# Designs tried in a protein design chat: VH-VL binders against DNA-directed RNA polymerase V subunit 5C (NRPE5C). Part 31

Target 1, 233 residues: DNA-directed RNA polymerase V subunit 5C (NRPE5C), of Arabidopsis thaliana (Mouse-ear cress) (q9m1h8)
Amino acid sequence: MEETMAEEGCCENVESTFDDGTNCISKTEDTGGIESKRFYLARTTAFEMLRDRGYEVNEAELSLTLSEFRSVFGEKPELERLRICVPLRSDPKKKILVVFMGTEPITVKSVRALHIQISNNVGLHAMILVLQSKMNHFAQKALTTFPFTVETFPIEDLLVNITKHIQQPKIEILNKEEKEQLLRKHALEDKQLPYLQEKDSFVRYYGLKKKQVVKITYSKEPVGDFVTYRCII
Key: E = the ipSAE of ESMFold2; O = the ipSAE of OpenDDE; V2 = 0.75 times the mean of E and O plus 0.25 times the DockQ between their complexes.

## First folded at step 16 (VH-VL; framework fv_ecleralimab)

Design t3 (from p3 with heavy chain A107H; at its last look DockQ between E and O 0.50; V2 from the best seeds 0.60)
Fold by OpenDDE, look of step 16:
Structure t3 (fold): chain C 233 residues (1-233), chain A 121 residues (1-121), chain B 107 residues (1-107)
Amino acid sequence: as target 1 above (233 residues)
Amino acid sequence: EVQLVESGGGLVKPGGSLRLSCAASGFTFSNAWMHWVRQAPGKGLEWVGRIKSKTEGGTTDYAAPVKGRFTISRDDSKNTLYLQMNSLKTEDTAVYYCAREYEWYYHFDIWGQGTLVTVSS
Amino acid sequence: SYELTQPLSVSVALGQTARITCSGDNIGSKYVHWYQQKPGQAPVLVIYDDSDRPSGIPERFSGSNSGNTATLTISRAQAGDEADYYCQVWHYSSDYVFGGGTKLTVL
């Protein structure tokens, strides 16, 4: 009957008084502050996107702070004031318009009203609609009545610039000459390149079209850089 | 309206020279890759050559039968494409079309009405 | 050199379906374009990228491309469809290549 004395190891409870000075910062989440921040982020990303697409963007718009944004547009920005209209660098006669839509459902009536409102804009060759609500099929069809290409982005897709993600590969867009040289160099047919879908977030961000080719560089230490090419389909 | 209009065609003797022009309107000419395509009487279409946009180097390529004899050039300020044809041969007799290549697609979406070049003794 | 082969002629009865073929090595891996040319006129693009239609081209015109053969299909053929039809591709070694053309006759 060997009484195995269970040595009660005094685990001294070092009460690390983590003084969680959780200062209850009363999150008076100023609901106005959230809305303004959302528009700030989306508008900033839109400018970055337009820059990366080859439009002429003022650097002041890209460097605008949230505080400065709120000082200009307020906590509840007027949607019309948020609009962006910039020319293409390669053709200053061509302009793109970015329109921020409200939280109301987008109807055919809404699209027609917008069409009338922008009808006096000379040189529009493209438009981007930033959506805060779902667009029904009829409204989508109504977008095809515009004399130029209309793209739609949920505002959520613009809250973060996808190209700034640290883990993103380097993406380079080939011009037509570079694409042709690639195909010649490797004796490739047009459809033999790996594909990237038009629905891809990068394709949408850059506004890439069918048959464009992107060079994607993956950097993996210690192996080095891996390069692949993908064609938009 | 988008349009291409060829001019400069005519009768020329073998060994002679001729310069064709193509006036472009209704689109941004400077961004377009432009081509010459010819069609001999009662024959099919034959690609002659191209000139790329200045933004993409402005280089030219030619079909083997015309290489060294033909020169394609452009004046973007005048929205005009040119085809200088030297050392003309009887087999160069054709209607010459200027055509626009559409964006990335390697197809010709706009054609002129053509101009007739006749090489005859 | 890369070459495209077309039949010299195709005949179709009025209201029937015409099919014009264009054959080339591995053509299915390429984009094929089609042009219509009426007598004394310039060519007109009728199909691009195998199956896409330019604006103003009737839905009766369609295209397909697979394997070694591309096909232009003209449904419900009309008298106005009588023309020469050319297929065209780009090739990395031959640049822009046209088929020999097909004369479509509507009977």
Scores: ipSAE 0.778, ipTM 0.942, lowest interface PAE 0.6, mean pLDDT 91
Fold by ESMFold2, look of step 16:
Structure t3 (fold): chain C 233 residues (1-233), chain A 121 residues (1-121), chain B 107 residues (1-107)
Amino acid sequence: as target 1 above (233 residues)
Amino acid sequence: EVQLVESGGGLVKPGGSLRLSCAASGFTFSNAWMHWVRQAPGKGLEWVGRIKSKTEGGTTDYAAPVKGRFTISRDDSKNTLYLQMNSLKTEDTAVYYCAREYEWYYHFDIWGQGTLVTVSS
Amino acid sequence: SYELTQPLSVSVALGQTARITCSGDNIGSKYVHWYQQKPGQAPVLVIYDDSDRPSGIPERFSGSNSGNTATLTISRAQAGDEADYYCQVWHYSSDYVFGGGTKLTVL
């Protein structure tokens, strides 16, 4: 009669670590685990990124202090415990998984093992790998065998949240219907929109895919806003 | 395995009505924009209409020859696409395919095998 | 209404290269998609976005699109390539438009 969920790779495991009622305790001194600080910063940025992408993120995770993080995960956190699995707010049946990879070189074997580990995750529609090592060409190719999009971020790219460092214009991501309405309104085809490269840091931060369109609003003086549209290439 | 299966085709007299169904499996039907495409015997492919996902408005669009006579609907709980055809004409005689639009690309990556509708006196 | 024009038929000898054209006003500004259809079967996507191949389509299928003409190219033609081929675009006012189809005969 015991209420138990699937053990391996389940979002319920991750959700259990999210609900700690002690987040206001912050008087312990940072005793200097560089590794734990890197994971803390990257994991916090990942939660902020997922929130900004429209995923349901527990506010306690966004406000977690380094001391609280170390209390939960230790000075040398076990990577599997760092995983994040959260549902999309607009469709809770769709979930994203964030996996923190180890320091070993990432090979086809590593990717295949990960594929097996997550094979029973129901509702997984996207995955992010946080890398501490380079991924060779064959490993990158192996990621295409997943039934959903897999993104990679070197951990160094997540140590700071770029949206906090840079004043940026207002960014609105168009859905497919909004894109079509834009094209009809202006009598345009896809190829006639100005482009943004996939490697642009904001494109990567928001996880934008080819053919998606962003509306960019620049605030210039009280004279008025300048609006432009860009298509991801 | 991703699959689309049409049913409901048959013989009908001009002015009559017929309802086609398309059963979908192997993908998240509720996220997909779904289409009907027809092919008259010995002729080319002709787009009939579409229905968007509910989260993107759930609206329909139709080709001019069928507008006002055909209605596309969907039941996401049954993973089923429908085509209600009213005021049928002999020109509507065709194999009717249901098709899935691939995300952002305006093309049809998955097709059913089709169901034949014959409109004849 | 936006229209696409294809030749009615094209013939190619076994092992040779077939080229099937799809003509439309300023088609080079649009993404062109190609479908193969064998008798009694549903269409199968063989090229999308002018030149991209879906998984499972052999590399001998290729496409190009420039100006007013898109072209499907089938190199090293095989007997199994004998089929009808349709081009297709989206247009902001005409929505989804197919060409009339081209019957490819492999000799």
Scores: ipSAE 0.497, ipTM 0.825, lowest interface PAE 1.8, mean pLDDT 85
ESMFold2 (binder alone), look of step 16: mean pLDDT 93; pTM 0.950

Design t4 (from p3 with heavy chain Y105H, light chain S29N; at its last look DockQ between E and O 0.74; V2 from the best seeds 0.68)
Fold by OpenDDE, look of step 16:
Structure t4 (fold): chain C 233 residues (1-233), chain A 121 residues (1-121), chain B 107 residues (1-107)
Amino acid sequence: as target 1 above (233 residues)
Amino acid sequence: EVQLVESGGGLVKPGGSLRLSCAASGFTFSNAWMHWVRQAPGKGLEWVGRIKSKTEGGTTDYAAPVKGRFTISRDDSKNTLYLQMNSLKTEDTAVYYCAREYEWHYAFDIWGQGTLVTVSS
Amino acid sequence: SYELTQPLSVSVALGQTARITCSGDNIGNKYVHWYQQKPGQAPVLVIYDDSDRPSGIPERFSGSNSGNTATLTISRAQAGDEADYYCQVWHYSSDYVFGGGTKLTVL
């Protein structure tokens, strides 16, 4: 009759008082604060994008804090004040305009109104529309009436700069000479290069055109760097 | 308006020299790759040579028939392309066109009206 | 050297479709450009990158490229389409290469 002493393992309930100091940050949904933050992020990314595209960007615009942004533009920024107009570094006579659109549906009427509003801008060679609403087919067609290229970005695509993602490969844009040397070196045709589509987020960010080539460097430890080239199609 | 205007064509004897000019307007000339293309009377188009933009090295390339005899140069301050032709031959008789390369396409989107060069004894 | 071959001439009836071919080794792997040249005039780019049209070029002009043959197609041919047509490519060893040209006659 061996009395198997059941050792009552005292599971000391260490009540880890996780003092969840859930500071109820009263979600006073300062709806104004959210809007201003979105515009700040999008505008900052737009400046970075323009810089990376070879436009002349003031460093002060790139270093602007949210607080400073709010001090200048307020919690409910006037969309017209958010506009960016900067010259191309290689040709200061060429300017790009960034326009932030409202939350209202973008119609042909809206596009025409914008066209009239910007008609006096001398040297405008490109425009970017930052969209907060969907553009219908008719409005899209109306964009082709501009005498320069118009690009559209949903504001959501500009809330984060895609190039700053830690896992992104190094991307270098070849000039035309470098591209030609690449093709000559390898006896390749443009159509024989791996491709990137124009709709690709990086292609859009950099404003790359059809037939441009990018050098992509993947760093993989311990194997080292892997380099590939892709042509925009 | 985007325009190219050739000048300097004329009659020259074999072994002679001639300099053609091409005046560019209506676009940023300094960024453009510029070409010379010729057309012999009643013949097809023949590429003569090119000069790249200064930002991309400003180097020149020539077709085999003209290599060593022809020199392409540019003055970006004057928006002018040049073709120096030395040791001219009768087979060099042609209308010479200056042309702009169309961005990344290796095509020619803008052409001058051409200037006639006649090499004859 | 890389070479492009075109027919010497093509005829088309008014309002019909003309097709001008340009042949080259593996030309389908290249981008082909097309020029129109009217008598006494400079060439005009009418198609680039096989099928793209410059601004001001009518939709009647189209291009295709596959295998060893590129084709310029001119639909609803007009009297004003009578011209010489040249194909052109870039080649890594031959630089810029033109075809011999095709005379299009509109009947």
Scores: ipSAE 0.791, ipTM 0.950, lowest interface PAE 0.5, mean pLDDT 91
Fold by ESMFold2, look of step 16:
Structure t4 (fold): chain C 233 residues (1-233), chain A 121 residues (1-121), chain B 107 residues (1-107)
Amino acid sequence: as target 1 above (233 residues)
Amino acid sequence: EVQLVESGGGLVKPGGSLRLSCAASGFTFSNAWMHWVRQAPGKGLEWVGRIKSKTEGGTTDYAAPVKGRFTISRDDSKNTLYLQMNSLKTEDTAVYYCAREYEWHYAFDIWGQGTLVTVSS
Amino acid sequence: SYELTQPLSVSVALGQTARITCSGDNIGNKYVHWYQQKPGQAPVLVIYDDSDRPSGIPERFSGSNSGNTATLTISRAQAGDEADYYCQVWHYSSDYVFGGGTKLTVL
């Protein structure tokens, strides 16, 4: 976070001030701003991630500025209001829920309470938990009892969208038919495809499951495109 | 409750035809790859064929012994899988199961109870 | 075309460990699935992807696959485990292939 030190008669409503005639120093404490900015960044990344996964995301959410976010949610947002629930574009009956968790430790009791809380939400097929604290291994095991996939992301992992790196290769996710055609074309068995770890940041970003295949295209001038296929393991 | 129920089995003479149906419930049938698997009396399991979801091409594949004689189709509005069997042979006598493919695994996680087809003169 | 071979029968004493083999050329490069079939009933998936159990299958059922042999292992065999067992793979040219089946008898 940027710190601005100010003293006696400094300008306000700016991120920083400069006084060529006299020293203008202002003191700013922005604890609520730190919390709201972290939620804003993570929530924006979550919307971008859901769009890239094929969910129907409102363009207004993708272009929301920090100031607009604070106008709607405040400097210390209520976590319940931050939740995201959007339908899958290809099957609008299927929805994903993103839940922003608090700073208290997450226990089996917390997970069971969440399960009860969402039991009345019709059409949920997946859920993402954005964590601000560590989840003990008993709580992690409790997540496996949900009737759908539950993913977890530390909020720190969502402060920057990793797909915006300037040297990012092109990623294409194959459906089942495309995977089978690949295997037949090359006379390959499932286990003979090169692997990509389930923990890989791009795998996690796209929410890919074991057995799915991604086509990765690297564009390198002056050498032509390089294509590789990876199977999630 | 996920369920598959076959019907349409019976007695038929060699060279005849028969159409089997499989009614599906408890899952999104239109997204599933569906199969027919048969078992001759006292014998092992034998894959007959498959139909893919329409969104992934809707194409069919058949085991060599039945290719050209059997046709698999689906009606997603009725959640029903079909097997049209033509030019039947005594070797086609079996219990016919419908089965659902388990996601990406090439395995069969849900089976019907089967319907008996007897081909005899 | 691709073929899978299983022994016709296997016997095991109550409480002991049963092992049912499934042989095929380079089967270790394929994911092997196992089905249990009791008389007059439809098959039930008990192991998929070599060693994974569907929900509701006891941990007594396990699987392994390497080289030319996949093995279904049933520890602490019970009378209720008496059934026919089939292995199955997918092959890029033969599609879905089943083994001939193995009758497990619990003594």
Scores: ipSAE 0.534, ipTM 0.846, lowest interface PAE 1.8, mean pLDDT 87
ESMFold2 (binder alone), look of step 16: mean pLDDT 95; pTM 0.962

Design t5 (from p3 with heavy chain R100K, light chain S93R; at its last look DockQ between E and O 0.70; V2 from the best seeds 0.67)
Fold by OpenDDE, look of step 16:
Structure t5 (fold): chain C 233 residues (1-233), chain A 121 residues (1-121), chain B 107 residues (1-107)
Amino acid sequence: as target 1 above (233 residues)
Amino acid sequence: EVQLVESGGGLVKPGGSLRLSCAASGFTFSNAWMHWVRQAPGKGLEWVGRIKSKTEGGTTDYAAPVKGRFTISRDDSKNTLYLQMNSLKTEDTAVYYCAKEYEWYYAFDIWGQGTLVTVSS
Amino acid sequence: SYELTQPLSVSVALGQTARITCSGDNIGSKYVHWYQQKPGQAPVLVIYDDSDRPSGIPERFSGSNSGNTATLTISRAQAGDEADYYCQVWHYRSDYVFGGGTKLTVL
């Protein structure tokens, strides 16, 4: 009759009272506040993107707070007022236009209306459309009628700047000379570089073109920096 | 309209010198890598040399047959490419084309109509 | 020096498909460009980056590149396609290399 004394190990439940000070901020869904915030984030990211692409951007636009943004544009911004038009630093005669589209479906009619509206803009060499709705195939085809390159970004892609993510590798864009030096140094053919797709978020953010090469530096402690090169395809 | 117009071709004696010009219009010349390509009568195309954009160092490269004799230069303020040809040889007889490099593709998207250089005694 | 080899001439019947080859050592690892040159005219880029067409070039023109051979294909050949065709590559030694050219005759 071996009385196996089951030692009841007192697992003291240390109730770590995580004081979830979930301040129930009453979701007064100020629906207006959400919209203004989305435009603020997207517009800020657009300015950052344009800066990083080599356009002349006013630092005041980059440092604008949400409160200041709302003070200037209101809780329901007029889409036309949100437009960004900035010159290229290397060629001030070349300007890029950023247009924020509404929530309505983008049609050929919408694209044509936009084309007419911007026809008087001198020096436009590129345009970015920030989309809040899906664009159909016909509307996409209508974009090719512009005399300059038109890029489209879902607004969701601009709510967060992808380059500011802490875990992102350092990306450096090589010029053509640097690319040649790289290929020469390693006796590589252009096709022998690892590829990066044009649809990649970084490629889109930086507006990289086919055949450009990026230097990607991964910092991994304790191993150090790892460098790779990729060609845009 | 995008255009390249060569000039300065003509008849020259062996050992002589000639300077070709290429006037560019309709594109941002200062950003373009520019080339000279030649074609001897009834022969194929032969690359002569290039000059990079100033922003990328403005360096020049030459084909082996012309190296040391030919010099490529540019005046971005005038949208003009030059080819100084010294110590000309009979084998340098050709139509000389200026060409723009097509962005990142190492191809030539824009060509002039060419100018004829004849080296003859 | 890197060299590109083209046939001296190719003939094609009107409305048929012409194929012009350009051969080079491991040319498939390079991007190949093609030029059309009509008599007394400057060359015109018709294919770049193996298979891409510049604006204004008809869809009848296509390119491929694999192994040691690149090919320019001209479908539904027209009389206006009669010209010299040159392939071209870039080498990392900073050389631009042309093929010897191919005369296309449309019969």
Scores: ipSAE 0.813, ipTM 0.953, lowest interface PAE 0.6, mean pLDDT 92
Fold by ESMFold2, look of step 16:
Structure t5 (fold): chain C 233 residues (1-233), chain A 121 residues (1-121), chain B 107 residues (1-107)
Amino acid sequence: as target 1 above (233 residues)
Amino acid sequence: EVQLVESGGGLVKPGGSLRLSCAASGFTFSNAWMHWVRQAPGKGLEWVGRIKSKTEGGTTDYAAPVKGRFTISRDDSKNTLYLQMNSLKTEDTAVYYCAKEYEWYYAFDIWGQGTLVTVSS
Amino acid sequence: SYELTQPLSVSVALGQTARITCSGDNIGSKYVHWYQQKPGQAPVLVIYDDSDRPSGIPERFSGSNSGNTATLTISRAQAGDEADYYCQVWHYRSDYVFGGGTKLTVL
C-alpha cells in the first residue's frame, strides 16, 4: 500500500522518495513531474532505439539525466522542442524524425497539419509518432499518404527499453548477404525459416521489414548458448 | 520516376566483345542487388547474373552458360550497372534486360526495356 | 540444377478464369513469383511470394503454391491479359530460375 498522500497534487509538496507515478488526490494542483518524467523516459528510449537502428545519435542525449532534462525542457515540456531528427549512419542524406504528440485525440486534421509542417524538411525518409492518445481510423489512413514510412508507438511502450532486461537473448540482425549465406549453408529457402510476426515487440523496436532475418542467442546457464534464426513475415 | 535504361547493344561477330550499360534512377542504387536477364528471340526469360550491393560485399554470381565470359560491375557514383560480354557465341543472341531485385524477395520489380545483342557472322 | 515447367500455352474465354501452372520438385517449399510480358515489352511483376500483389496489379490476379505446383489465376479474363507469363523462384544452388513461359490467349 502506498503511504504517500498529497493534499493538493499527486506529489507536489511532499519530499517523496517514491516515483512520481503514485496516486494523487488533488485535482487542483498542476505538477509537471509525472509528465516530464514520462517524456524523459520515452525520449531516452527513442534515442537508444534510433542508435540501435543505425542512426547517428549524440552521446549526450543518451546520458541525459532526468534533472538535466527538466533543466532544459521544464516540467511541462513544449512538444516541438522534444522532437528528434538524426541522420542514418550508412546514408547521412536520410534522416528520421520523431514527433511527440499531445494528449488530444489524433485526427485527420492533425495528421495533415503535420504533413504541411514537415514538408520543408529535406531528407526525411522515415517518421515515428509517439502517441499519448488513440489515433482514429481516419487518422491512421492519413498516415499512409506520407511519402515515407510512418511508425507509431504509444508512449507507454517507450517508458522502458525492452532490450535492457538482463535475461533477454542476444539479437543480431543479418544483412542480405549474411541471410543468403545462411540459406545456402543449410540448403534452405527463406520460406523454410522459422518466423517472427511484424507486430512482435522486438521487430517493432528495430523497425525490421519482411524477409529480414534475426539471429537469436539464448544464454542458458549451465548448458551454454543456443542459437536460432527467425525470418520476419 | 523509377527507371532502368539499357544501352550498348548491337551486332557483334562470334568471339567478339560488347559492353552493356544500364542507367538507374528513382531508387537508392547503392543498396540494390542488380541483375541481367536475357531473352533469346521467341524464347523465354533466362537469368544471366547478379551483382550485390557493395555494402554487402559487391560479389557477383553468374549462370553457368556465361561464367568466365561475362563480367558484371557497378558504379554507384553514376548509378550505372555494366555487363562486359566477351567471347560471344551465337547462343548469346538475345534482348538483355537490366533488373532490380525487389527488396529481400528474390524477385524483379523494376525492369528496363532491354537492348538487343545479335551475335552473327 | 532446379527446373520449372510451364505449359506452352493456355486459352481462356473472355470473362472466364485462366489458370497457369508452374511445376517443380517441392516448389511448395519455395516462394514463387510471376511476371507478365506483352509483345515488345519488358516483363512486369504481377505476383510475388506465391500470392502477394504489387501495387497497381488488379485483384483479378491471384496465386497459390503447394506440393509440386504453383498456379497463377486470372479471373474475369480481359483482352489485355493476353501475354506471356513466367514463374520464377530462387534456389539455394541454382540461384534464379524461370519457367519456360506460358502464352495466354484470350478468345
Scores: ipSAE 0.516, ipTM 0.837, lowest interface PAE 1.9, mean pLDDT 86
ESMFold2 (binder alone), look of step 16: mean pLDDT 94; pTM 0.961

